# Designs tried in a protein design chat: miniprotein binders against Enhancer of translation termination 1 (ETT1). Part 12

Target 1, 377 residues: Enhancer of translation termination 1 (ETT1), of Yarrowia lipolytica (q6c872)
Amino acid sequence: MAKRPLGLNKANKSKKKKLDSAEKAEKAVAKEISPENDESAEPAPALTLDADEEDDMGQLESLYKNWTSSERDSPRILHGVVHECDSLLQKAKGEGLPARFHEIYAASLLDLAEFADKKKPVKKKKVKSDDVAPETSDMFVDAALERVETGLEQYPEDAGLLFVKSRALKQDIDEKMSAVSKEERKETAKKMISQLNKILEVFKLAQKHASTVTPAQLDVVEELIELSGALESVVKQSDISETTLVACEKFYNEILASEKDENTVKKAHRGVGTCKMIVADSLLDLLDDDDEDNDDTVELAKKNLKAAIEHFQKSETDEDGEFMVTLAETMIQYGNLFETESDDQKKWYGEAVKRLRQAQRLGVGKYDEMILELEDD
Key: E = the ipSAE of ESMFold2; O = the ipSAE of OpenDDE; V2 = 0.75 times the mean of E and O plus 0.25 times the DockQ between their complexes.

## First folded at step 3 (miniprotein)

Design l4 (from L1 with K40E R43E L47R W50L R54L K57F R60Q E61M)
Fold by ESMFold2-Fast, scan of step 3:
Structure l4 (fold): chain B 377 residues (1-377), chain A 98 residues (1-98)
Amino acid sequence: as target 1 above (377 residues)
Amino acid sequence: SDERIDELMQKLNELLDRIEQLAEKIEELAKEGDPETVEELAEKIRRLALRLMLLAFKIQMLSEHGSPEEVEELEQEIERLEDEIQKLEEELEQLSKE
């Protein structure tokens, strides 16, 4: 018969510092893992009585690397990482944990948001509630933000934590935009522009303090460019896309100037290429609006498209069929700006055809119609 | 959003057919028209055809994983291209008149 201590009350509301969303997510994950986790099916090894924190962090790093090197199709590894973080937090009594602990914990909570259910509509038929309410994506994002702030309070200049903060703030915008009614979308989008500007400053600070940048840490930059366009389309009266694009291109160029990791450099080349392509598309849209030929605009579009192609080619691999389609599309747009049946047009259409054929061989799609038109003209 | 994607594909095919008809008309006009004007219009028709084919690739990719936001952007781009095709049809009708 188990005895309960008198006065047992985890009233975190009564404590000075509270991590409500993080604690809820942590409890939900711990309950999910405990009955059916592989650790409960296998003997747990006990560490020696005098084990230091470096051994514990080494184990956490190994477990997290299993996630980052995986196909990321299953949340199972993430639940294991969060469970290990909970154990280390209890063992350390919340003190003496390094910045990397808070980074791994926050990143894992954030990644779990992608596997979690969205908030169920209030208009749905009421179902029987189980003992534990299902975790929602917004709860995991909130938990990740609280964990990052806890880490940054102790380690305010830690690049890893600042990168996770930028990603969590971006995901927070996505959650808020998806949760609002159609009537509230424009007002919410205006508020999210302020948060987007905050993300740009956080990412800039992260790069300033970073010795190296991983490809995963750079992922948010592309997402910020896309988000800025989406927010601008909703608001209808903003230059946020232009200012965001300029900032993001600078972030990529800092990588190209200083980074040694080949995968990060390759990703930065793709990023600069995308920025150049977006500029070219905007210039081409201006031609459509003007109805008149503008030699300066065409020349500037050509310059940007050629720069995009050169950056894309530096990041090209024979195995990335989807990227080959993107490169082919850029080559076709560039070819379109030359005189019909010129040697330059035939060259760039020919280069595009090579990429489209390779994409088809890799199973990305069927481009027979486009190839035929590009070769006959 | 499958319904919206199907509507986009239908509209794209309609615009591609209209471009094909414009290409046939400009080829007929080339037999007796001013060569410089005919060449300029043929070039515009070709650029529009290639833009529509690029949109076809985007619609194809959206059929697998597309957000409502991306679908709305494509709808706006297709509307802009329809306006350009309409202007070209009007220019060709005016040229065929005299």
Scores: ipSAE 0.000, ipTM 0.359, lowest interface PAE 14.1, mean pLDDT 76

Design l5 (from L1 with R46K L47Y W50L M53R R54W K57R R60K)
Fold by ESMFold2-Fast, scan of step 3:
Structure l5 (fold): chain B 377 residues (1-377), chain A 98 residues (1-98)
Amino acid sequence: as target 1 above (377 residues)
Amino acid sequence: SDERIDELMQKLNELLDRIEQLAEKIEELAKEGDPETVEKLARKIKYLALRLRWLARKIKELSEHGSPEEVEELEQEIERLEDEIQKLEEELEQLSKE
């Protein structure tokens, strides 16, 4: 019978409900993977006296690495990580655990939300299930946020925890927007814009305190750009998309100025390229408005598309066929801005064709019709 | 779902036909029109034609699996391109009357 760490009982009623949800999620995960009555479970082999000793955190890191290096299509590994976190929490009596413990625990709870059902009416689920109430995705997001705050209370400047907080806050927006009625959608979106601005500040703080940034920690930046567009479409009268795009491009540029990890740098190049593409698309839409200064707009669009291509090329890999298609599409858009049948247009269409042929060879799709169009004189 | 995909392909083909008509009109304007305006419109027509052909590929890929979300995204993109083509048709109509 494990007892909860001392002090959790002192939480206020609202915070206590969130902690209770987190504890229920943790216990259900632990119960599912627990071999207490499973006599067929393979016993751990006896270790020899010559076996390497691993500390508790080293073992947790190894388990978590199994998840981060996997296809991430099965929650079984995450259940194992959460079970290990619960065991360490019991062993430590709730004190003396490092920031990394809280980071792994919160990240694992957040990732489990992807495998959980969305929030449904409680009464119908209780009638349907007699044993264990299904844990919903919002419960895992709440549990992750509570765990991150527990860690940040002890380690307020920890970059890892701040990155997980930004990702958890983004998922919280997704949960709230998916659960709201059509009538309340606009008012909820307005509140979520405030939370989005908070996420931007949290991410900025995370980068300030980070000595290094992983590709996974940058995933949220792309998601924030998409989310800002979705929220702006609901609210109608907002500059949140433009403001978010500017902030996100600055986050990527900070990586390019300071980071040494090749995979993170490649991801940042893709991010800047995407930001430049979004700017170029907005500029090209202005050509519809019978503007007196279309030549300036076209030249600015060319500048942004050329920058996008250069950033994309720095992140190109021979095995990423889907990205080759994205790069080819960018090259086609750029080529379209040059005089018909010019040397510049032929060059960029030629570069696009090379990427389309390689993507086709990698099995991404068939581009024969598109290639024919691009090679048409 | 197959019927919805067929509807998207039909609409795409209609938009491709409209682009071909616009290309013929801009070719005519190239003889007497302002070179700068003609070049701008020619670039726009080429951009839209290539975009529509990219959507044709995505629709064909979608026919291999039944994702309602992806179908909705393609429908929205086709609606946006239809609006751009409509604006271009109106601009060329205006220029032909000058």
Scores: ipSAE 0.000, ipTM 0.248, lowest interface PAE 15.7, mean pLDDT 76

Design l6 (from L1 with K40R R43K R46W L47R W50L M53F K57Y; at its last look DockQ between E and O 0.01; V2 from the best seeds 0.00; counts 0 for: pae E 17.0 > 1.5, pTM E .793 < .8, placed apart)
Fold by OpenDDE base, look of step 4:
Formats: C-alpha cells, structure tokens, sequence
Structure l6 (fold): chain B 377 residues (1-377), chain A 98 residues (1-98)
C-alpha cells in the first residue's frame, strides 16, 4: 500500500515544514510589505464567501473565481486556492474528487509558476546534501502536469483538464527553453517540437470534448503560435510551425463557426490572421532569387497576407493601438508584394499609414519616418 | 462532384501524414547527419508542406464553385506533389543506409 504522497508530492515528509515556510514567508512578506501606518489601505475585499456554497467544491470555485477576477498581481489569493485544494485532497483521501478540482488545482499551480524563481542553469557546484533546493517555476509546472494527469486518469475526456494539460505542456516548454544552455538550445528546441505536437493532440482532443471555448483557452492557442514561431527560429526547421499553425487555424475557424461572443470572435479572427501572416512570412523566407517557382510562392504569400488582413480588419478596434501597428505592418508587407507605384501598393500603404497615424495618436510609438517613406512612394 | 473533392482531401491528408513522417525521419537524421543535408531536406519538406496547403486551400475554394476542369488540374498538382514526396522518401531512405 504505497501511500501516494499528497500535494507537491516528491519530497513529502520534510516539505510539511516548507508549506509552513511558504505560509510563514507569506506572513513574513505580508509583514515586511506591510509598510507603516498609512490607514488608507482599503482592507482587501473581504472574501465574501457567499454563504450558500455549503459544498467544499463551491468554496473552491468561489476562491478560484476571486483569483481569476483579480488583477493577478499577488499570489496571495492563489496560495489560498492551492491551500484549499490541498485541504480537499486530504479530506477526500485523494479519491472521489471531480474533474474541475484537478483543473483548478493544476491551473493554480501553473499560475504560481509565474511568481516563482526561474531555474538557473545548475553550474556543477556540489549541492551540499542539506540545502533544500528553492522551489522553482519548473517544479510548479511539473506538479501541475502530475495533477492534470491524475485528473485525466479518472476523467480522460474532460475538456477542462485537457486544456490545462495543453497549457502545462506549453509552460513546460518555456521552462525547458529558459533553463537550457546556449549550446544545448538547438537540441532542446528540437525535442520541444515533439512536445508541441503532443500539445496539439491534447488540444484537438480538448476541443472535441469542449462545449464552450474560454478566452483563457484561446490565449493558450495564441501562445502556442508564438512558441511555434520561436522554436522554428531556433531550429531553423520549418515543419513544426505548419502543423501547429494549421491546427490552430482550424481551431480558430471552428470557433468562428460556433461562437457568437464578439470578443471570442475577435480573438479567433486575430488568431486566424496571425496564422496566415506566419505562413506568408515563411513563404517569403523561402524565396530564392534563382528559383523559377518564386512567382507561385509570392502569389501564395499574397493570398495569405490578404486573408490575414481580412481577418485582422474584422478584429480591429479603435482603442488597440498595438494591434493597429500589427495590421499596418501586415498591410505594408502585402503592399510590398505588388508592383512598385501600382494602385494596389499605394492603396495598401495608404491603409497602413491610417493605422500608424491612429496608433501614434493612441501613444503607441512613433512612425513619422515610416509614414513619410510610405507616402513618398 | 463532392465525392471527388472528398477523395482529393483524403489524398492530401495521406500526403500530409507522409510529410509528417518525413519530418520525423529528418529529426532523427539531425542527430547524426550532416547539418547542411538536414537543412536542405528540411527546406524541401517545408516546400512540399506549403504546396500541400496550397492544394488544400484550392480544394476548399473548388468545393464552393469549382469546375470539373479545375478539379482535374488539382488532381494533377496532387499527383506531382506525391511524386516529389516519394522522391524525398527515397532520398531519406538512401541517406539512412549510409
């Protein structure tokens, strides 16, 4: 009868003192970050435990909702969520917990990883046996993966768990890529490719079982696209970005087909647009001055950039100056693929200039030189 | 016919699986193989994948409004893509024996 260890499982017996030390560090940080007498610190909104959540899970949902609805600037609420998860896990003796429990707990561990110290590349200093290694971000990600896998053993088709697994696997790539030496970076990036494919499989499975898509799930897909591009830049191997991009584009297109929420639809349009833009960039990077197939590649890049612009224009807002710059850059790049001084080039440069001037008015950079270049052509 | 478009989409999915298997083999070759050869082969696979996506996009457009002639042209483009994939499979199989 191997007692499955409870919580951050591996170092169980001695770590009871460190949760007390995190609570003491939280009490110490809460004491040290208590500056003096300025009475005007509005008491942190009393956790209005809505009295009607008689269920231990309702209390956990309420705590997690308080975290998700917060500015997320302090891990304090999040430590409360994790502590409640550990309490429930002990009460249940690790059995009979719903899928949502494992989801909240794993998600909360991933959010705690963002506040944790990053693992420094271990210089071969003799770790003396007694130095309790500090909790690093990778340890929270590993614990989140262990938690979500424990949930998926019981609930293998739970969309929430599958999405959290996708997030955890993505964050594990970020941790591995951050901890790797410069010399091993290319080899680690190649290994992370296989993990991206695994994330996509988990994500496709999650989507298949999902009744609704959350904004947080879309953010994971966006981060997968960015990570794909980042890994591709390190590996200089193209193959991964496409399978990821196509799966992400399919996912966004399914959202666009099913969802009616304006914000979700705008995010999905941005996502499709970004996928199309990356495909266009990858096509343009393949242009070889000596290759007869360049015209066909340029036309395909044009088609993708046009589609990107059409999707971005559907997600454009008058307040998002950063996105206006991204749209302007995409319009410039599309304009660059037309004949010099053509009516089409001038049109797209003129549309880019409008966005750049709007972004400048919103305080998002200075583009006066680039505007002049695009108006003088 | 919708059936012929579905067959072409199925063929493109089979070719995609073959490209994915080529990518995996190149990743294996990248452990022990010449970096320039691996980079060349990776670029070839990418070009094949891009060509496949172009064809998948054309099929999607043709599903809405395509003529029988455009479907035949697309079949010939898919056959040419299959021939290039097969050449790359043979090249990789030769490199794996050396």
Amino acid sequence: as target 1 above (377 residues)
Amino acid sequence: SDERIDELMQKLNELLDRIEQLAEKIEELAKEGDPETVERLAKKIWRLALRLFRLAYKIRELSEHGSPEEVEELEQEIERLEDEIQKLEEELEQLSKE
Scores: ipSAE 0.000, ipTM 0.219, lowest interface PAE 14.1, mean pLDDT 72
Fold by ESMFold2-Fast, scan of step 3:
Structure l6 (fold): chain B 377 residues (1-377), chain A 98 residues (1-98)
Amino acid sequence: as target 1 above (377 residues)
Amino acid sequence: SDERIDELMQKLNELLDRIEQLAEKIEELAKEGDPETVERLAKKIWRLALRLFRLAYKIRELSEHGSPEEVEELEQEIERLEDEIQKLEEELEQLSKE
């Protein structure tokens, strides 16, 4: 008779499974902090504590700020933040923890998913079940969702928690889509469309209750646009991309109307510009499928591209070479809609060349061949 | 992944050759075709050529810093470009048969 596995598994209810997953994710984070991980690791970034030593939440804020201000290329700072969250959770069992605690904890668990391995399908080649399995990205996403729901039970209108929930739900869709077979991809995508609509409502609610919005909180809007396109490409006869785009443009315009932070405003301008670009691309695709030349469609595409350029220029900086390439590409598309060798076409190709040359000076890449083509040298 | 990047570059070179053939075909159609239709098709060919140059630069960037997910997204962008080139090839073939 073979020996029995140690431990006890309880009922299959989703809340209990999520809690078990969250506990496993927390233990995996603790393992990553262990001294043994220092043996082959690159030097960890230094953590700074700017808060008073008696202020637990101020200390957590200072640690989290080190992550949000960093290049976000090492999970070391996140492991420190999660460890501090675990300590505060134990210490404050008799006292209520603020919404910000749950927000930082959930956000940190979610960000750790990026550094974790993807969930693997069960295979005979993965027979080493005796070994402790490495932490997976889906487990961190589940842990983040459970933590944010715990916070929302106590603070149902907290904007910070609602923003993290929208981002965690988006990552949950990514995990589910990456985990399915090619045969199941279309059916799974159909189910994910309903979840995407739910995320849009959560983000709308977050924005309603927000007094300020950070650039990081706004990141999910761009990701939702990209996700809607990906889902639509898998599912025939869906208009989810169009409905998502309309909702996302409204979110960006609300930021432009209310937000004072320059970085968030610039991000919103880039977002509106991207929305206008997608509309223009769709209009141009319609032309390619038309039985007749439609001058009205070309003029509408020009209006959207011109609006995109104007929004992009409002977010332009001399040091952002990668964005200069995006702006240059938009200018080239706009120039292409004018008569060949016209003054308008030459103007916009010239503006694009200026941005491409600056991007090269900043070390973003080499665009010499594209510049020659635009200049007809 | 290097083999995957090389496959993408090979695919782009194939698509560039197809675009050049479309450009030659439109020059022939310009001798007998409707000027407005010829100008529209020439502009489409030019747009496709610029998109191809853009994708070539993205592949070079991916070869140094790209993730597997970014490579898969780029493969899908190249497939969409191939679909547009094929539709244009079919349109020009129909015009040549009139």
Scores: ipSAE 0.005, ipTM 0.401, lowest interface PAE 10.2, mean pLDDT 77
Fold by ESMFold2, look of step 4:
Structure l6 (fold): chain B 377 residues (1-377), chain A 98 residues (1-98)
Amino acid sequence: as target 1 above (377 residues)
Amino acid sequence: SDERIDELMQKLNELLDRIEQLAEKIEELAKEGDPETVERLAKKIWRLALRLFRLAYKIRELSEHGSPEEVEELEQEIERLEDEIQKLEEELEQLSKE
């Protein structure tokens, strides 16, 4: 009999992840409550000027590089980037700016949304991004979408703009779901689910024009998987979620077939593994104590969990303790499907213990009691 | 909402502890009990553990979108699972008495 369910570790992981997300949102809200004070109280930033002072885009690139290279725990550098974007826009009177300008501007507005107050203003009115200073997360996302669309009117096939668009569209769904009334939530979720695959199509178009993809850019696909799960819980329809999940898994497998960059390949393996794990979890949720035909469902879940573990193992690193916990939890879930005290169950519990110990040494979680139970000593 | 989510996580951890205790009791019962009855009870424990795992996943996903209605649904699911755990605890207690 399995002594420790995988859910215990995911419950601890879920609580830690929730707490980290709340801390991040709290910081963003506090700083956006006083944006003028933050900007006026900020001293002239000690930013590098890698480009010629005469080269306005070179200065913008340098400011943005300072943000992307930073700890990203404060909007101070971002405010500088947006200020320079506003200055360049005024200087050019909104004409003749390159695609990269629009990309940096929109991406910076999206990054600012993470620091903003999550107020829910009325979205019935269209807000011009260059006429209004955004104050809430949804206003920053709206401004980013307007900026990226402005850029795409001039550069419809620009990969950078399309990557930012996919990221902005995903975040816009999150903001819309947060803003809708309780009466409208289910119908709104149904509309948003229908848009998930279109966001993936925008991402794929960006990849086509870029000819490759980075691990950081793949974050939006991972977020689409997570968002589909959240929307499914609202509408309680697994078919819609499965369609998006299938599309994302197919996309990751296409990446594995064409990409050679080690970090991108590892990210894609994690993506396929996550998709397989979610399928297995959904299958196991269908099990009924009274149903005598559970064996077929269990065997399908076993196949998916084994595939998930194989992909996760190809993406292992010595540095990611949170992933070690995810892999261990998957191994425990797989082990739980074998006969109690079988050689197979003991093998997979042993593999899980190795990862839990590694994660614990990296400061991720406290698993002493679970490890003791799984070792069966 | 955040306070209710923290309460849900605490209650979920309590239920996982109770499942662990049930697994230990089933292991004891397996030494001298009917194999078919032990297998049935082990299946129930396994299924309860998987339901709690799925619930923990749902709590994680709703922490960013959570509404009072969605949190209330999770609270009701936890209460249903607690009732099932209680029934299993009572069944195991009766089996130990014969």
Scores: ipSAE 0.000, ipTM 0.208, lowest interface PAE 17.0, mean pLDDT 73
ESMFold2 (binder alone), look of step 4: mean pLDDT 82; pTM 0.800

Design l7 (from L1 with K40E R46L L47E M53I R54E K57F)
Fold by ESMFold2-Fast, scan of step 3:
Order: C-alpha cells, then sequence, then structure tokens
Structure l7 (fold): chain B 377 residues (1-377), chain A 98 residues (1-98)
C-alpha cells in the first residue's frame, strides 16, 4: 500500500496558499496607492497609462534606480515602484516574472517599512482585516518576506533575492524585538538567535551564487554584528556575538579575495577593520594588573589594532570626515598600548592628530582638546 | 610566493566554514546536551575562531612583507588548526548520535 503520498500534495497546496497570500498582500498595497477620486481617474497629460510590454522591466529598473540614486528621504518614489510592480502582476496573468522583478518589489516593500508607523501596543480595530493594505512597519516587512519567498520558489539560487531575504529577516528581528513585552523579551530573543543563524546561512548562500556584490548588499553584515551583541546581552549563555563576528569577517574576506568593484572592496576593508577592532576591544577588556598572561593579550590586541588601522587606511577618502574620526580613535587605542612617550606612541598619536585635524576642516566636529592632549602628553 | 598566500587564504576560508558548522551543531546540542560538556565545546570553538581571526591578519601581513620562513610557519599553524577542528567535528558527531 502507498503510505503518505498525501504529503507531496499537501506541500504543493502549502506553496499555492503562499502564492495566494503574496498576491493578496500585493493587492492590498495597490489599494493604498490607488485612491478613489474622479479627478485622479483621468491621466495627467505628461504621464502615460500604457507601457510597452517589451519595456516593462526596463521602466521598472529606471523607477527603482531613481530611488537607489536619491537621498532616500521620501517614500514617494517607492510608492511609484510598488504601483508599477502591481501593474506588471496584472499583465503577467501567471506567465511568471523574472527574479529581478521579485527582488525590486520585495526591496521596495522593505524600504517602505522605514517610513511607516511602528505597531502600537494595543491591537487596532480592523473592519476588513483580510484586504487591509500594509500600514505599519511590521506589515511592510511581512509583505517583503512573502514577496521574496515567492521569487525564491521560482529562482531558489538567485543572489539578489537571497540578499534581500537576509535584509528582510534582519528587519523582522528588529520589529519583533521592539514589539515584545518585558516578560516575553528573553524567550523572543532566544527565537531571534535562531533566526540570526538562519540569516548567516542565507547571506553565505547569496555570496556563493553572486557574480558581484554591491556596497548596499554588504550593509546588513555590520547590522548583524550589532544585533548579535544586543541579543547576547539578553541571552547571556549564548555565544552568538562571537559566532556572528567570525562569519561576518569571513563574508568580508570573500569580497577582498574575489571582488573588483572599488566601492565594495573599500566597504569590505572597513568591515574587516571593524571586526579587528571589536576583537581588540574584547581582549583589552580582559586585562587585569594581576593577570600574569597580560603581555600576550596586549600583543594580540596590538596585532588586531594594527590590522584594523591598515584595513581602515585602504578604505579612507579625503571627504569622509566621520570615518577619519573612527580611524583616529583606532590609532589612539593602538598608541595607548605602547610605553608612555615612546617613539611608537608619538608616531600613532601623530597620525591620529592628522585625521582629527582633517575631520575638523570638513566640519565633523571640534577635537582641539583631544589634539592638545595627544601632542603635549 | 603569491600563490602560497592565495592557498593559505583558501584554507583559512575552508576552516572558517567548518567552524561555522560546528557552532550551529553546538547550538542544537545546547537544547538537549549535558550543560558542562556543551559549555566546554563552545569555549573550544570560540578559541579556534579567535585563532583563525589572528591568522587572517598574519596572512594579509605576509602578502606585503612576508618571508618564505614565515609562510612555512603559517602553513604549519593552519595544519594544526585543521587537525583540532577535525577532532571537534568527530567529538560533536559522537555526541549527536547518543
Amino acid sequence: as target 1 above (377 residues)
Amino acid sequence: SDERIDELMQKLNELLDRIEQLAEKIEELAKEGDPETVEELARKILELAWRLIELAFKIRELSEHGSPEEVEELEQEIERLEDEIQKLEEELEQLSKE
């Protein structure tokens, strides 16, 4: 007798339900963007209602490029992108759309979360819950996750979709942690540690299938390091921060080994430098005057700080005053590990002063007191 | 040799992948395993991770100012780390089969 052939049919039905849910979320977003108004029903003279079928994806790419090239301070362009995505779904009639369509749609929904109101502690009264357009940040994150999964069902190894998935899953953790009660915080944090480990696997898979990686796609890596520390502070038995740091440094090193884009390589150097600095800070926190092994710890901290400085220097530019302050701070920490008034200490304090003076010229802040301390010590 | 430096970086990345897999397995065992044994294995994994981080710095330094003797020393360090990681993989596999 056949045993559990129903399992395959059940899995296919679950996929169909997921696709139906994605379609519903997309229609809800379309309803929000398309207000009912007799005057708005007539197209403006400068806008066309019909797009050529041959250029549909080209038009979507152009709209999305306007967003990625903008200051990203207004959701207006994103609403336009989402509206175009909804239009293309209506034209597709189930014929399938490329991975890039799902990527742009999911990324736009995710970016809209930043402009949406946060979920209120008290449940909102819903009149028509099933067809409600996303109105809170968590609803936009959920819609983005549903869209990226729809794309991954058709294109399971698409790097662009996998990068968006890693970013959306990270944002989902932020939403859940900000919404949780104090009573539930530790239990929720434990579940979010599992999700963070899943994000690391998703990012690793994205990088494996990527032919190139953009600076924007690397943004999540730094955020994962910060998030891991925050989660470990709640679940103190977890080593998630150390595990995440190791994985993230590896992601940056893969970029340094293979990527040719100058901006991505520069971002990876900053990333490695930050990882090295975190290692050095952790080592220095272990120092005690009574510890007989502190000389080895100091030498290891020096090596990590020197590596951080070298990576930071490979990524510095004359226009980035905020980064010059970060580099100067690292140089000061390194100088502090040498004998007072030694030639090595004077050298690194001198290099830090140069960066602090340049940061001041760029208007980042005032460091006169710190410079005086470093020069007249 | 630049080729030897590239081989060292490739081996380092392979070892980092294996450490990530070990960390995932220890997280799974933390739910059901002996707390003392799990904590000791987690500390060993963390120690190896820190050593790999320092090794990445040394490999990068050698790409600019390395001597053949220093490259040989790093090759030996990587081989020792590979052996330690393999032993931990075997220990975790035995514990997961219980």
Scores: ipSAE 0.000, ipTM 0.150, lowest interface PAE 20.7, mean pLDDT 76

Design l8 (from L1 with K40E R46E M53E R54I K57F R60E E61R)
Fold by ESMFold2-Fast, scan of step 3:
Structure l8 (fold): chain B 377 residues (1-377), chain A 98 residues (1-98)
Amino acid sequence: as target 1 above (377 residues)
Amino acid sequence: SDERIDELMQKLNELLDRIEQLAEKIEELAKEGDPETVEELARKIELLAWRLEILAFKIERLSEHGSPEEVEELEQEIERLEDEIQKLEEELEQLSKE
């Protein structure tokens, strides 16, 4: 009788967006030097070595900003960033480059992995080609890891480098899991669980040394939760999903305690809400029709869903229709745990209806039938 | 529904087996086929295999408290992956005739 949450076709939207953005990126391929790269027009012959290095970092930042401010659909800007990094590395002989240089270089190599060809599944021992430029996604991930380690040798407490390292280690797990044969999958997954634990420690260290955290730097936390579930599913005999969830919720709460950037705080609230939802789902999975203790489990699930709703509401915006659907789904799930036609159930169904109606106005989907059932007298 | 989740798991296992067969076939074709085409197809196989592992996790989690809408979304995602795998099987079959 009671309705459960809705979902959205996010894959179709992502696919169309990438296609349209690819056409824009194709036009941008001819523009390696944009009007925004004013520093590239500066006279090189008049500059001293130290002034050149300062101006060069400004130029690199401007070029990298073109990537981070774009829809990230074309590798051309990234190839330009990497080429500039190679040039600066040769010019500086590796001694005068700041942590930010290594961070941009490593991040760009890592992002290029998304555009590179995947290697063929191989059952043989992995062999690296020395002195060869990266061409496959695993080679770009390896190059990014080498670059970030080079930077960390000089700047061991740099938060930016540590955040890139956590992201690169996560991508390394994806590469290894996609490359292994079916026969080796479980054994590889067991090894990847150990690497996941290392990523959690690296991220913890990054937060400790960070003065600020960007929304993009928090993206890996959600990915680690998803990855831990996938790895646990393959292995069948691990608590890695629960352990990862606890660590990730703590990472989000540390942001909420110290960060001032509104977008990062909003992302952290959404992250905590998602963690609470996962806990509630796990608790509800324990329900047994014959168990007298179901009331205790339902009460704990309610507590977690209520906390999820409160965190989601703190991150709610009038223009984010997809998130309004997620919040509505959580409210419906919470309402379903109350007595049928109780005041509490009606309240939460009513709150869900408000979000579903707004999502419809924003063009996210059509929820007329669900709204009618939730608004029953 | 418990029945729908079981169907999704059965379909997932079928698709995993088909991906394994494609991986074996592309390895044989790599000995005689066009390197660029073989490499591109191998990359698609690797990506689909990993996507199926992620789906296995989603199905197992959904089996306990998924809504009918969430189950329908997974059914649609499985159908899309089946279509992609079938097209890849047809491409490999055509390539083997050369």
Scores: ipSAE 0.000, ipTM 0.168, lowest interface PAE 18.6, mean pLDDT 76

Design l9 (from L1 with D6R Q10E N13Y D17Q E20L K40E R46L L47R W50F R54E K57Y R60Q)
Fold by ESMFold2-Fast, scan of step 3:
Structure l9 (fold): chain B 377 residues (1-377), chain A 98 residues (1-98)
Amino acid sequence: as target 1 above (377 residues)
Amino acid sequence: SDERIRELMEKLYELLQRILQLAEKIEELAKEGDPETVEELARKILRLAFRLMELAYKIQELSEHGSPEEVEELEQEIERLEDEIQKLEEELEQLSKE
């Protein structure tokens, strides 16, 4: 019996929630982009376009590839992609564009939401009466959803569009939860929980029509699991989210059975591990309410944590410091279920310390105090 | 046996959907229902979900190194889970009519 209430701080992950560091770059891009500069403002000097592009869609694909191949820490390329989409839409008068056009357009609008402010839009009537362009995160998400639906009207079984729809629907829930008052938060969360399975079904339909699944597309499942947990913490009722975890784990296991891309396989292993870790946390919460089944519950929690660790280790790399912290947390939680100062507890605390030290070497954070506590024995 | 494993995975997904429906019914009952009864039913649903997860783990293990005997044991465990889900569905239907 060895519960040590040492929490890992996750403040470093907030740096990627919004890329505020790109704010100055956004303003610089916004200032120099004009209708006459649409084709000359992009590409930036650091960008490259593929040789042998012969048509408008080839140019758009090349520009979008520059975004997907980048660190994605500046909205500059995304603004260029959207401008190119607007140009093509004007030429086509909204007709005859392929599914891929709508997919790129919608995905770019959705990605721009991550760089936008969450403040309510300012009504402009003095400078430009017709200015209806998206200004806030929720407006970009709404624009992305409208674009995806336009594409799906013409291409209802297109896997790419269905994947983007799944991402946009998840982000829409995030925006709605962020926008509601404290008093409305619980009721809104309850309604959103009932939407989670619908999003997963859209993702499943997308996978059915896709020949392959990329790590980025699989991120939707991970985000649904995280959203489910966040909603459950607000609702504070029976753990409806647990049924979502089972569905998501099944989805990841289907990917593991069929996919051969190493990065997608690693992503799926991380997903399974996360599902098992959350199940273990929920099981441990039941210990105070059901003393009769404590031993069985602890053993089930151990099994889930051990499986989570094994899946996480299959996806482990020496370069991912943030993931090392997640793995260390799981190892500490597992070690806590063993007798205090036992060989098993020391083993898993030791494994956690190795990951925390590696995370520190990679600059993720400082864990010196936690390492000392884990090594005290 | 690969065909039997696939059928078992499909069955677990069916049972997951049924557990999700039970959870939604408990949410409705929580608005006006007896708090002790709601809490007991919620705990039952949570346990059913965790048992389904455990069975999913066993299916994955059996798909790699399982014997016919182990597959048969797993089929029986899944049948027991289905029986418990059906019992709870009937209990909730009765409560909704009272």
Scores: ipSAE 0.000, ipTM 0.218, lowest interface PAE 18.7, mean pLDDT 72

